# Ledger of designs, part 11: VHH binders against q75qn6r703to848

Target 1, 146 residues: q75qn6r703to848
Amino acid sequence: KPSMIQENLFIGGGLAARSIYTLQHLGITHVLCLCANEIGQSDTQYPDLFEYQNFSITDDEDSNIESIFQEALDFIKHGEETGGKILVHCFEGRSRSATVVLAYLMLQKKLTLLEAWSKLRKVHRRAQPNDGFARILINLDKKCHG

## First folded at step 22 (VHH)

Design n6
Fold by OpenDDE, fold request of step 24:
Order: structure tokens, then C-alpha cells, then sequence
Structure n6 (fold): chain B 146 residues (1-146), chain A 121 residues (1-121)
């Protein structure tokens, strides 16, 4: 089951992203997929029902996830500007998706990492960026807020 | 090279109708959601309508719901916008656009030069 971060922003795992019923019930129109050739990629997508943006990112500490932040945020913004609702998902809905959502909250909503973390964990308790992603987010927080 | 070419604009009286077309080339048209956006004089771009790859899903801005209809013919690589019950506030340059996270301009990857729609008595 996806968790609602905002009225037009949801986070979840691969199983939720594959459920047409779940997506349509929530009114999802845009799906941001953060999976590395895992189940939930193009072979399980429905492009006539939802608009997809796929990134091949592994859930490793040395994965360069910050390299996709701008492009990922642009897709979320695109969904927002077209009146849509966006689902951000990875395989487990734990690390990669959480990291991108946190980056969105920090860069777009101007939240500190602590504020963003509190907001996310309030509705999505399984959120847990790996140690490498956490370091990236900490560095992002320093860049944004000193 | 991606190319989008809008046509069908012109001068029309309030309450009138107009049908816009967009000829697409340089990409697999049927693989992309397509959009209409408009920009009125002195204003920023405004999203108008969205259509999915096969046309199974359509969406509209509140300002045009019930009056505009988006459609597509993938066999002709063409996007359409049927505009009925036109109002003065619909006056704008209308653009067709696609999104693909490549070379984004004005919130979209590509858009054409636009076609002017003027609604006036």
C-alpha cells in the first residue's frame, strides 16, 4: 500500500506500483520508478494508463543516486503542473524511493533534512535510506541550509 | 530530430469552434503521452490537456473542461484539440508538447512554434 506524503505525492514499493486497482483507486497518473532491472519495470507497466519515468539505480551505498535528483524532481514537477498525482516507488519502498522523496522535500519544499525525515516517517515508517544515500542527503542538507 | 508543428489557429468569435492539429516527427509518437499548453499575452504557460499513448486516458484543465476535447491518431502521428464554446480568455498561442526528460524547455522536452488562437467579437 502506497503512503501519502502530500495530496499529489505518494511513495511505495514495486507490488503497489504493479497494481492497476491501487494506482487508479488513488488517482495516480504519473509513476516514478527507481528500480535496477527489477520486477516493476517496463514489463509490468501500463503506459496507456499511467505516465512513467524509469531510472536504473541500485540500492547500494556507492550508488550515485544524486545524479538523478534533478531529473526525478523535474518529473514530479511535471506531474504536479499537469494536475496529476505521482507515485515514487522502488522495489521495497524503503531506500531509493525514500531518498528521492527526501530530496524532493528538501529541494522543492525547502525543508531541512530533519523536517523532511519527520514528514516522511510520519506516514511511511519503512523509509530507511542506506548509509551511502544518507550521507548524500546530509551533504545536500548542508548545501541547502549551511 | 524531434519536431512538432501546430496548425489550425485563427480568429474566431466567442461561442465559436476551432480544431487544432499537431504533426509530430522524429520520435515514436505512439510511445508518448502528449500535451496541449497555451500562453496568453503577458501571461505564463498554462497546461490545457493531456492524452495517454493510446488515447485511453485524457485530462483537462478546469478552465477548458466540457469545452475542449483532446485526441490523437497514432497512424498519422497527429495530435488534435477540438475547441468548442470558445471564450475571450482562451486567446493564446497554443503549443503541442511531449515529455521525456530530455532537453526540457518550458516544462516539456519539446514543443512547436505554436499556433495563435484569437477569440474576439
Amino acid sequence: as target 1 above (146 residues)
Amino acid sequence: EVQLLESGGGLVQPGGSLRLSCAASGFTFSSYWMYWVRQAPGKGPEWVSTISTGGGSTYYADSVKGRFTISRDNSKNTLYLQMNSLRAEDTAVYYCAKYGSTKRTSGYDYRGQGTLVTVSS
Scores: ipSAE 0.883, ipTM 0.932, lowest interface PAE 0.5, mean pLDDT 94
Fold by ESMFold2, fold request of step 24:
Formats: C-alpha cells, sequence, structure tokens
Structure n6 (fold): chain B 146 residues (1-146), chain A 121 residues (1-121)
C-alpha cells in the first residue's frame, strides 16, 4: 500500500505501483517511476489510467540522482496543478523514491533535511536513502539552509 | 516540430455552445495525455480539462464540470472541447497542451497560439 506524505503525494515500491485498484481508489492520476529499466513497463504500466514519467536511476552510491531532481519536481507540480495526485516509486520504496521525496520537501516546501526526514519517516518507515544519496541530500541541505 | 493548432473560437451569446478543436502534429498524439487550459484577460492560466491517451479517463475543473466535455480522435490527431451553457466567465483564450520535460513553459511542455472565446450579449 502506498504511504501518504501529503494529500496529493504518495510514496511506494514496485508492488504499490502494480496495485492498480488501490491507486485508482486513492485517486492517483500521475506516477513518477525511478526504476523504469528494472520493470516490464508494458506489463506493469497502464498509460490510459495514469500519466507516467519514467527514469532509470540505479540504487548505487555513485548514481547521480540529483541530475533528475528538477524534472521530477516539475512532474509532481504538473500533477498538482491539474487536480491530480502523484505516486513516487522505485523498486523497493526505500532509497530512490525516498531521496526524491526528501528533495521535493526541501526544495519546494522549504523544509530542512531534518524536518523532511521526520515528516517522511512518520508515514513511511521503510525510507532509507543509500549513503551516496544521503550525502547528496546533506549537501543540498547546506546549500539551502547553511 | 511539435505543433498544436487551436480553432473553433468566436463570439457567442450566454447559454450558447461552441466546439473547440486542436490539431496536433510532430509527436505521437495517441501516446500523450492532453489538456485544455484557458487564460482570461488579466488573469493567469487556469486548467480546464484533461483526457487520457485513449480517452478512458477525463477530468474537469469544478468551474466547467457538467457543461464542458473533452474528447479526442486519435485517428485524426485531434483534441476537442465541447462547451455548452456558456457564461461570461468562460471568456478566455483557450489552449491545448501536453506534458513532457523536453521543453518547459509554465508547467506544460507545449501549447499553441490559442483560440479566443467571447461570451457576451
Amino acid sequence: as target 1 above (146 residues)
Amino acid sequence: EVQLLESGGGLVQPGGSLRLSCAASGFTFSSYWMYWVRQAPGKGPEWVSTISTGGGSTYYADSVKGRFTISRDNSKNTLYLQMNSLRAEDTAVYYCAKYGSTKRTSGYDYRGQGTLVTVSS
């Protein structure tokens, strides 16, 4: 089951993203997928039910996940502006999706990393960015808040 | 190369109807969700309606729900907006749009020049 971060924003893994009836019940209209090459898109995605944005980001400490932050945040804003609700997911719902959600909370909602982390962990205890992603978020926090 | 050409606007009396069209080219139309957005004089853009790739899902802003119907014909690469029971508040330039992160303009990938709808006696 996806975890609700705020009224129109949800986080989950591949199992949540495949739970089509649950997503429809929650009113989800937009799906941000961070693990496109790890799934069979034709078997797991339904473009007439949800609008997708797909990235292939590996869950490795060396992956440059920051390179997609702006596009990911733009997609979330697009869903919000058209009356929709957005699921952000990766394969495990643990590292990549958590990293993007934390970046969203910091960049768009102006939270510190500590505030964003606390907010996310309250609803999604599985959240755990890998060490490389954590370093990226720490650096982002310093740039935004000192 | 992406082109969206809106048409069908004009002057209409309150309570009247108009049908807007949007001719699409330069992309695989049937693969994209499509949107209508309008901009009244002196106002920012307002989302009006959304349609999924095959038309299985449609969504409307509260201000137009029950009066407007979005549709598409993928064989003709054309998006439509049927506007019934028109009111003065519907006066605006109407744009069609798609989303994509290749190029960005105010939360939409591309929109045409628009078609003017004026509702007055």
Scores: ipSAE 0.625, ipTM 0.817, lowest interface PAE 1.3, mean pLDDT 89
Fold by ESMFold2, fold request of step 24:
Structure n6 (fold): chain B 146 residues (1-146), chain A 121 residues (1-121)
Amino acid sequence: as target 1 above (146 residues)
Amino acid sequence: EVQLLESGGGLVQPGGSLRLSCAASGFTFSSYWMYWVRQAPGKGPEWVSTISTGGGSTYYADSVKGRFTISRDNSKNTLYLQMNSLRAEDTAVYYCAKYGSTKRTSGYDYRGQGTLVTVSS
């Protein structure tokens, strides 16, 4: 079941992304997939039901997830501006998706990392960016707020 | 490379109808969700309607629900907007759009030059 971060933004894992009737009931129109290589691509996507943005980011501490932040945020903004709701997901809904959601809250909603973390953990307790991603978010926090 | 060419606008009385067309080229039309967006004089852009790749899902802004119908013909690479029961507040330049950028990996809608719809007594 996806977790609702705010009215138009949800987070989950691969199981949530495959729960098509649940996503339609929630009004999801846009799906940001961070694990395209892991989900068997064409067999697990429904482009006539949802508009997708796909990335293949590994959950390794050395992966440069920051390189896709701008594109991910642009896609979320696109969904919001066209009356839609967005699911951000990775395979387990723990590290990559949490990292992108935290970056969105910091860059678009102007929250500090601590504020974004508190907001996310209240609704999605499995959120746990890996240590490399956490370092990226700490550095982003400095660039944006101090 | 991507081109979107809107047509079908004009002057119409309140309560009238128009059908807008958008001819698409430079991309695989059937693989993209398509959008109508409008911009009234002195206002920012307003999303109007959305249609999925095969037309299985359609969405409308509250201001046009029940009056406008979005459709597509993938064999002709053409997007349509049937506009019925037109009102003065529908006066705007109408654009068709898609998400994606050849200059960036993402970040904005492509829009054509637009077609003007004027609803006036």
Scores: ipSAE 0.636, ipTM 0.819, lowest interface PAE 1.2, mean pLDDT 88
Fold by OpenDDE, look of step 23:
Structure n6 (fold): chain B 146 residues (1-146), chain A 121 residues (1-121)
Amino acid sequence: as target 1 above (146 residues)
Amino acid sequence: EVQLLESGGGLVQPGGSLRLSCAASGFTFSSYWMYWVRQAPGKGPEWVSTISTGGGSTYYADSVKGRFTISRDNSKNTLYLQMNSLRAEDTAVYYCAKYGSTKRTSGYDYRGQGTLVTVSS
């Protein structure tokens, strides 16, 4: 269910994030949740099996998702530094998770938005940031690359 | 305030054993994954081992697998590292570490002063 972006980074939706079998099968150790405020999400976490970083971001154009970029990227880097595998997920694995993954690829891997988008869409076809998130990413691309 | 205090380091011969302890305070110990990291002279920090909140999951760097054992006692707010079959390359300052969402330092939000482990014949 989750898509592999790179060896230690995966993207997916809420159903995948709730499946112990799926997470263990993929060797996931760290879970970045962008929809912790949604009903049932926190109740389906297993902190003795996985390390979680929870955010409550709404999937709307006015949501301030860029405010969590640094903290989200720090968590991904933490997972990487400890030899883990990170799952970034939201509810559908479409908009919020895609936006954070794209921000990671741009800020951490120094990719342009176009390069990051190509990389993500190659393995995760349903990736589609909402229009507000897209504007945020476009502005980020300008800041990073001019 | 988060505090981590490591102890148990010392001088040992190759093949010897040590048991490190870390006393934690200032946070809900049982709610966090805990880490051991080490830093050898002239080298950067190296992750050693990780343990989940209840101890159900443990992970180790390849360099220490089969030799080191991480454990915890949540009733005592204490983290342990049993180190067996020690090698010269295990010589380092060992740190107890915690990840948080604030104030990252050297890749980890919180860590103690460290305890020195020297393996030498």
Scores: ipSAE 0.835, ipTM 0.907, lowest interface PAE 0.6, mean pLDDT 94
Fold by OpenDDE, fold request of step 24:
Structure n6 (fold): chain B 146 residues (1-146), chain A 121 residues (1-121)
Amino acid sequence: as target 1 above (146 residues)
Amino acid sequence: EVQLLESGGGLVQPGGSLRLSCAASGFTFSSYWMYWVRQAPGKGPEWVSTISTGGGSTYYADSVKGRFTISRDNSKNTLYLQMNSLRAEDTAVYYCAKYGSTKRTSGYDYRGQGTLVTVSS
């Protein structure tokens, strides 16, 4: 169910994030959860199997998702540096998770927004940041590349 | 106040063994994954091993796999690292560390002062 962005980076929705079998099958060790205390955020997590980083963020155009970019990227980097595989997920695997993955590709992998978008959409067709998040990413692209 | 205190380091010959301990306080130890990291002279920090909250999951760097064993005793708020078949390249300051969600120092939110392990003939 999750889509592989890179060898150690996956993106998906809440259903995949709740499946121990799916996570273990993929070798996931770290789970970045981008949910607004939605159903099962903590109750469906398995802290003795996976390390979690939870962010309370709503999928709204006015949500300040850029405020969590640094912490989110730090967690991904932490997972990478410890030989793990990271799943970035939100409820639908569509907007919030896609936005953070795009930010990661732009800030950490030095891709343009267009390059990051192309890379993500090749493997995760449902990726679609809301209009507010899109504006944030566009501004990030301008900041990074002029 | 979060505190991590490493101990057990020392001088050993190649092929020898050491057991490191880390006493944790100031946070709910059993709620966190714990890590060992090391820093050799002239090199950057290197991840060594990871253990989950209850110890059900453990992970190791390729360089120490099969030789080191991480464990924990949550009733004692203590993290351990059993190091066997030590090599010269294992020489480093070893740190106990945890990851949270705030400002990180040297890649981790908190770590101790470290304990020196020297492997030399």
Scores: ipSAE 0.884, ipTM 0.932, lowest interface PAE 0.5, mean pLDDT 94
Fold by OpenDDE, look of step 22:
Structure n6 (fold): chain B 146 residues (1-146), chain A 121 residues (1-121)
Amino acid sequence: as target 1 above (146 residues)
Amino acid sequence: EVQLLESGGGLVQPGGSLRLSCAASGFTFSSYWMYWVRQAPGKGPEWVSTISTGGGSTYYADSVKGRFTISRDNSKNTLYLQMNSLRAEDTAVYYCAKYGSTKRTSGYDYRGQGTLVTVSS
């Protein structure tokens, strides 16, 4: 089941993202997929029911996930501006999705990494960016807040 | 090249109706959710309505719910907006728009030149 970060922002894993019932029950309109290249993920999307933005990010320490931060942020804002609800998901809802959500909270909501982390972990206990993604977020925090 | 061409705007009295059209080209129209947005004089852009790729899902801003109807004909690459019970506050330039994977500044990667709708007695 996806976790609600904000009224219009949710985080979850692949199973939740594939459940039409879950998505519709939550009122999800936009789905940010960070694992589109994984087997079966694209085949389980319903573009006539939800608007998708697909990325193919691997959950590796050396993965360049920061390269999609702006584009991911733009999609979330797009969903917000159209009165929608956005689900950000990866495979397990643990690392990639958490990283993007944290980046969103830091860049868009102007939170420190610590504040963003606290906010996310309060509702999504499984959130755990890999060490490489953590380093990226730490660096982002320094850029944003000194 | 992506092109969106709006038409159907004009002057109408309060309570009147208009039907806007948007001719799309330069992309796979049926693969995208499409949007209507509007901008009134002196105001920022406002989202009006959204329709999914096949038309199975439609959404509306609260200000137009019950009055406007979005639809599409994928065989004609055309987006429509039926506007009924028009009000003075509906006066605006109406834009057809789509979202893509490119950089955007206003929530959309592309929109047309717009068509002016003026509601006045």
Scores: ipSAE 0.828, ipTM 0.903, lowest interface PAE 0.6, mean pLDDT 94
Fold by ESMFold2, look of step 22:
Structure n6 (fold): chain B 146 residues (1-146), chain A 121 residues (1-121)
Amino acid sequence: as target 1 above (146 residues)
Amino acid sequence: EVQLLESGGGLVQPGGSLRLSCAASGFTFSSYWMYWVRQAPGKGPEWVSTISTGGGSTYYADSVKGRFTISRDNSKNTLYLQMNSLRAEDTAVYYCAKYGSTKRTSGYDYRGQGTLVTVSS
């Protein structure tokens, strides 16, 4: 159910984060949650099975999601460097998680926004950052690539 | 203030064994995944092993699997690494580490000086 973006990186929604058997079968070790205050943690947090990094970012056009990009990217790199696989998720798997994955592809993998978008859409057609997040990504693309 | 104090290193012949310890303070040790990382002279840090909060999950780099065993004692705030069948390639400074959301630098946050393991005839 989670979509595989690359060997060690997956994207999904709250339902994917609750699918413990599936996550274990995929070899997920690290979970980056962008919607901690929206999802009941009794069914979605298993700290002896997965290492979590949790943020509470609302899916609103004026939310400052850029403020957490560096910490999110550091967590993804941490999982990669420890031989792990990372799930990036929000509630719907559509806007917040897509935005963070696109930022990761642009900042860490040096893709343009267009390249990152194409790569993500091939495996996760649900991806659709809200208009505010899209503006943040466009501005980031200009800063990084002209 | 997070503090991690490594000990137990030394000079060992190939095939020998050592047990490393890491004393932790300044954070809720039982709530964190813990890591051993090593750095050989002239090389960057290399992940060695991982243990989950209660020890239910353990992971090892391919180069040490079957020879090293990570463990923890949450009642003593202590992380361990049992190293058996040591080889020259295991020579390095060994650090224990944790991940934290307020640390934004990629890689591990090493708080201690590490403990030197030297494997030589």
Scores: ipSAE 0.614, ipTM 0.824, lowest interface PAE 1.5, mean pLDDT 89

Design n6
Fold by ESMFold2, look of step 23:
Structure n6 (fold): chain B 146 residues (1-146), chain A 121 residues (1-121)
Amino acid sequence: as target 1 above (146 residues)
Amino acid sequence: EVQLLESGGGLVQPGGSLRLSCAASGFTFSSYWMYWVRQAPGKGPEWVSTISTGGGSTYYADSVKGRFTISRDNSKNTLYLQMNSLRAEDTAVYYCAKYGSTKRTSGYDYRGQGTLVTVSS
């Protein structure tokens, strides 16, 4: 079951991304997948139903997830500007997807990390970026806040 | 090289119709969602319509719903916009677009020069 962060933005795991009936009823049009290397795309993705942006980011503390923030944010903005709704997902719906959503809230919605974290945890208690991703977000907060 | 070539614009009376075409080349057209975007004089870009890869899904801005129809012919690499019941507020340069990771402008990566639609008596 995807969690709604705001009117046009949702977060989930692989199970949410496979729940095609639910996604269609929610009006999802765009799917940002952070775990393309962990899924069988031909069996789990439906390009005529949803527009996809796929990344292969491992959930390791050393993964350079920041390198894809701008592309991910651009895709979310693309979905918003075309009247759509976006699902951001990874395999577990816990670390990678949470990290990207927090980055979006900080960079596009101008929230502090604490504000973004509070907003996300209120609707998606599973959210828990790994320690490396948390350090990336803390540094991002300093850059944006200072 | 990705190319998108819009055509079919012109001057038309309110209530009239036009059909826009977009010839695509330099990419696998059938693998992409395609979009119409318009830009009125002095305004920012406005999304108009969306069509999925095979045409199974179509979407429209509320301002054009019921009047405009997006379609595609993947065998001809061509995107279309049928515009009926045109109004003065539809006056704009119309662009066809696709999303991609190599170039970005306000959420779209690739656009042609556009085709001008002017709705006036």
Scores: ipSAE 0.624, ipTM 0.830, lowest interface PAE 1.5, mean pLDDT 90

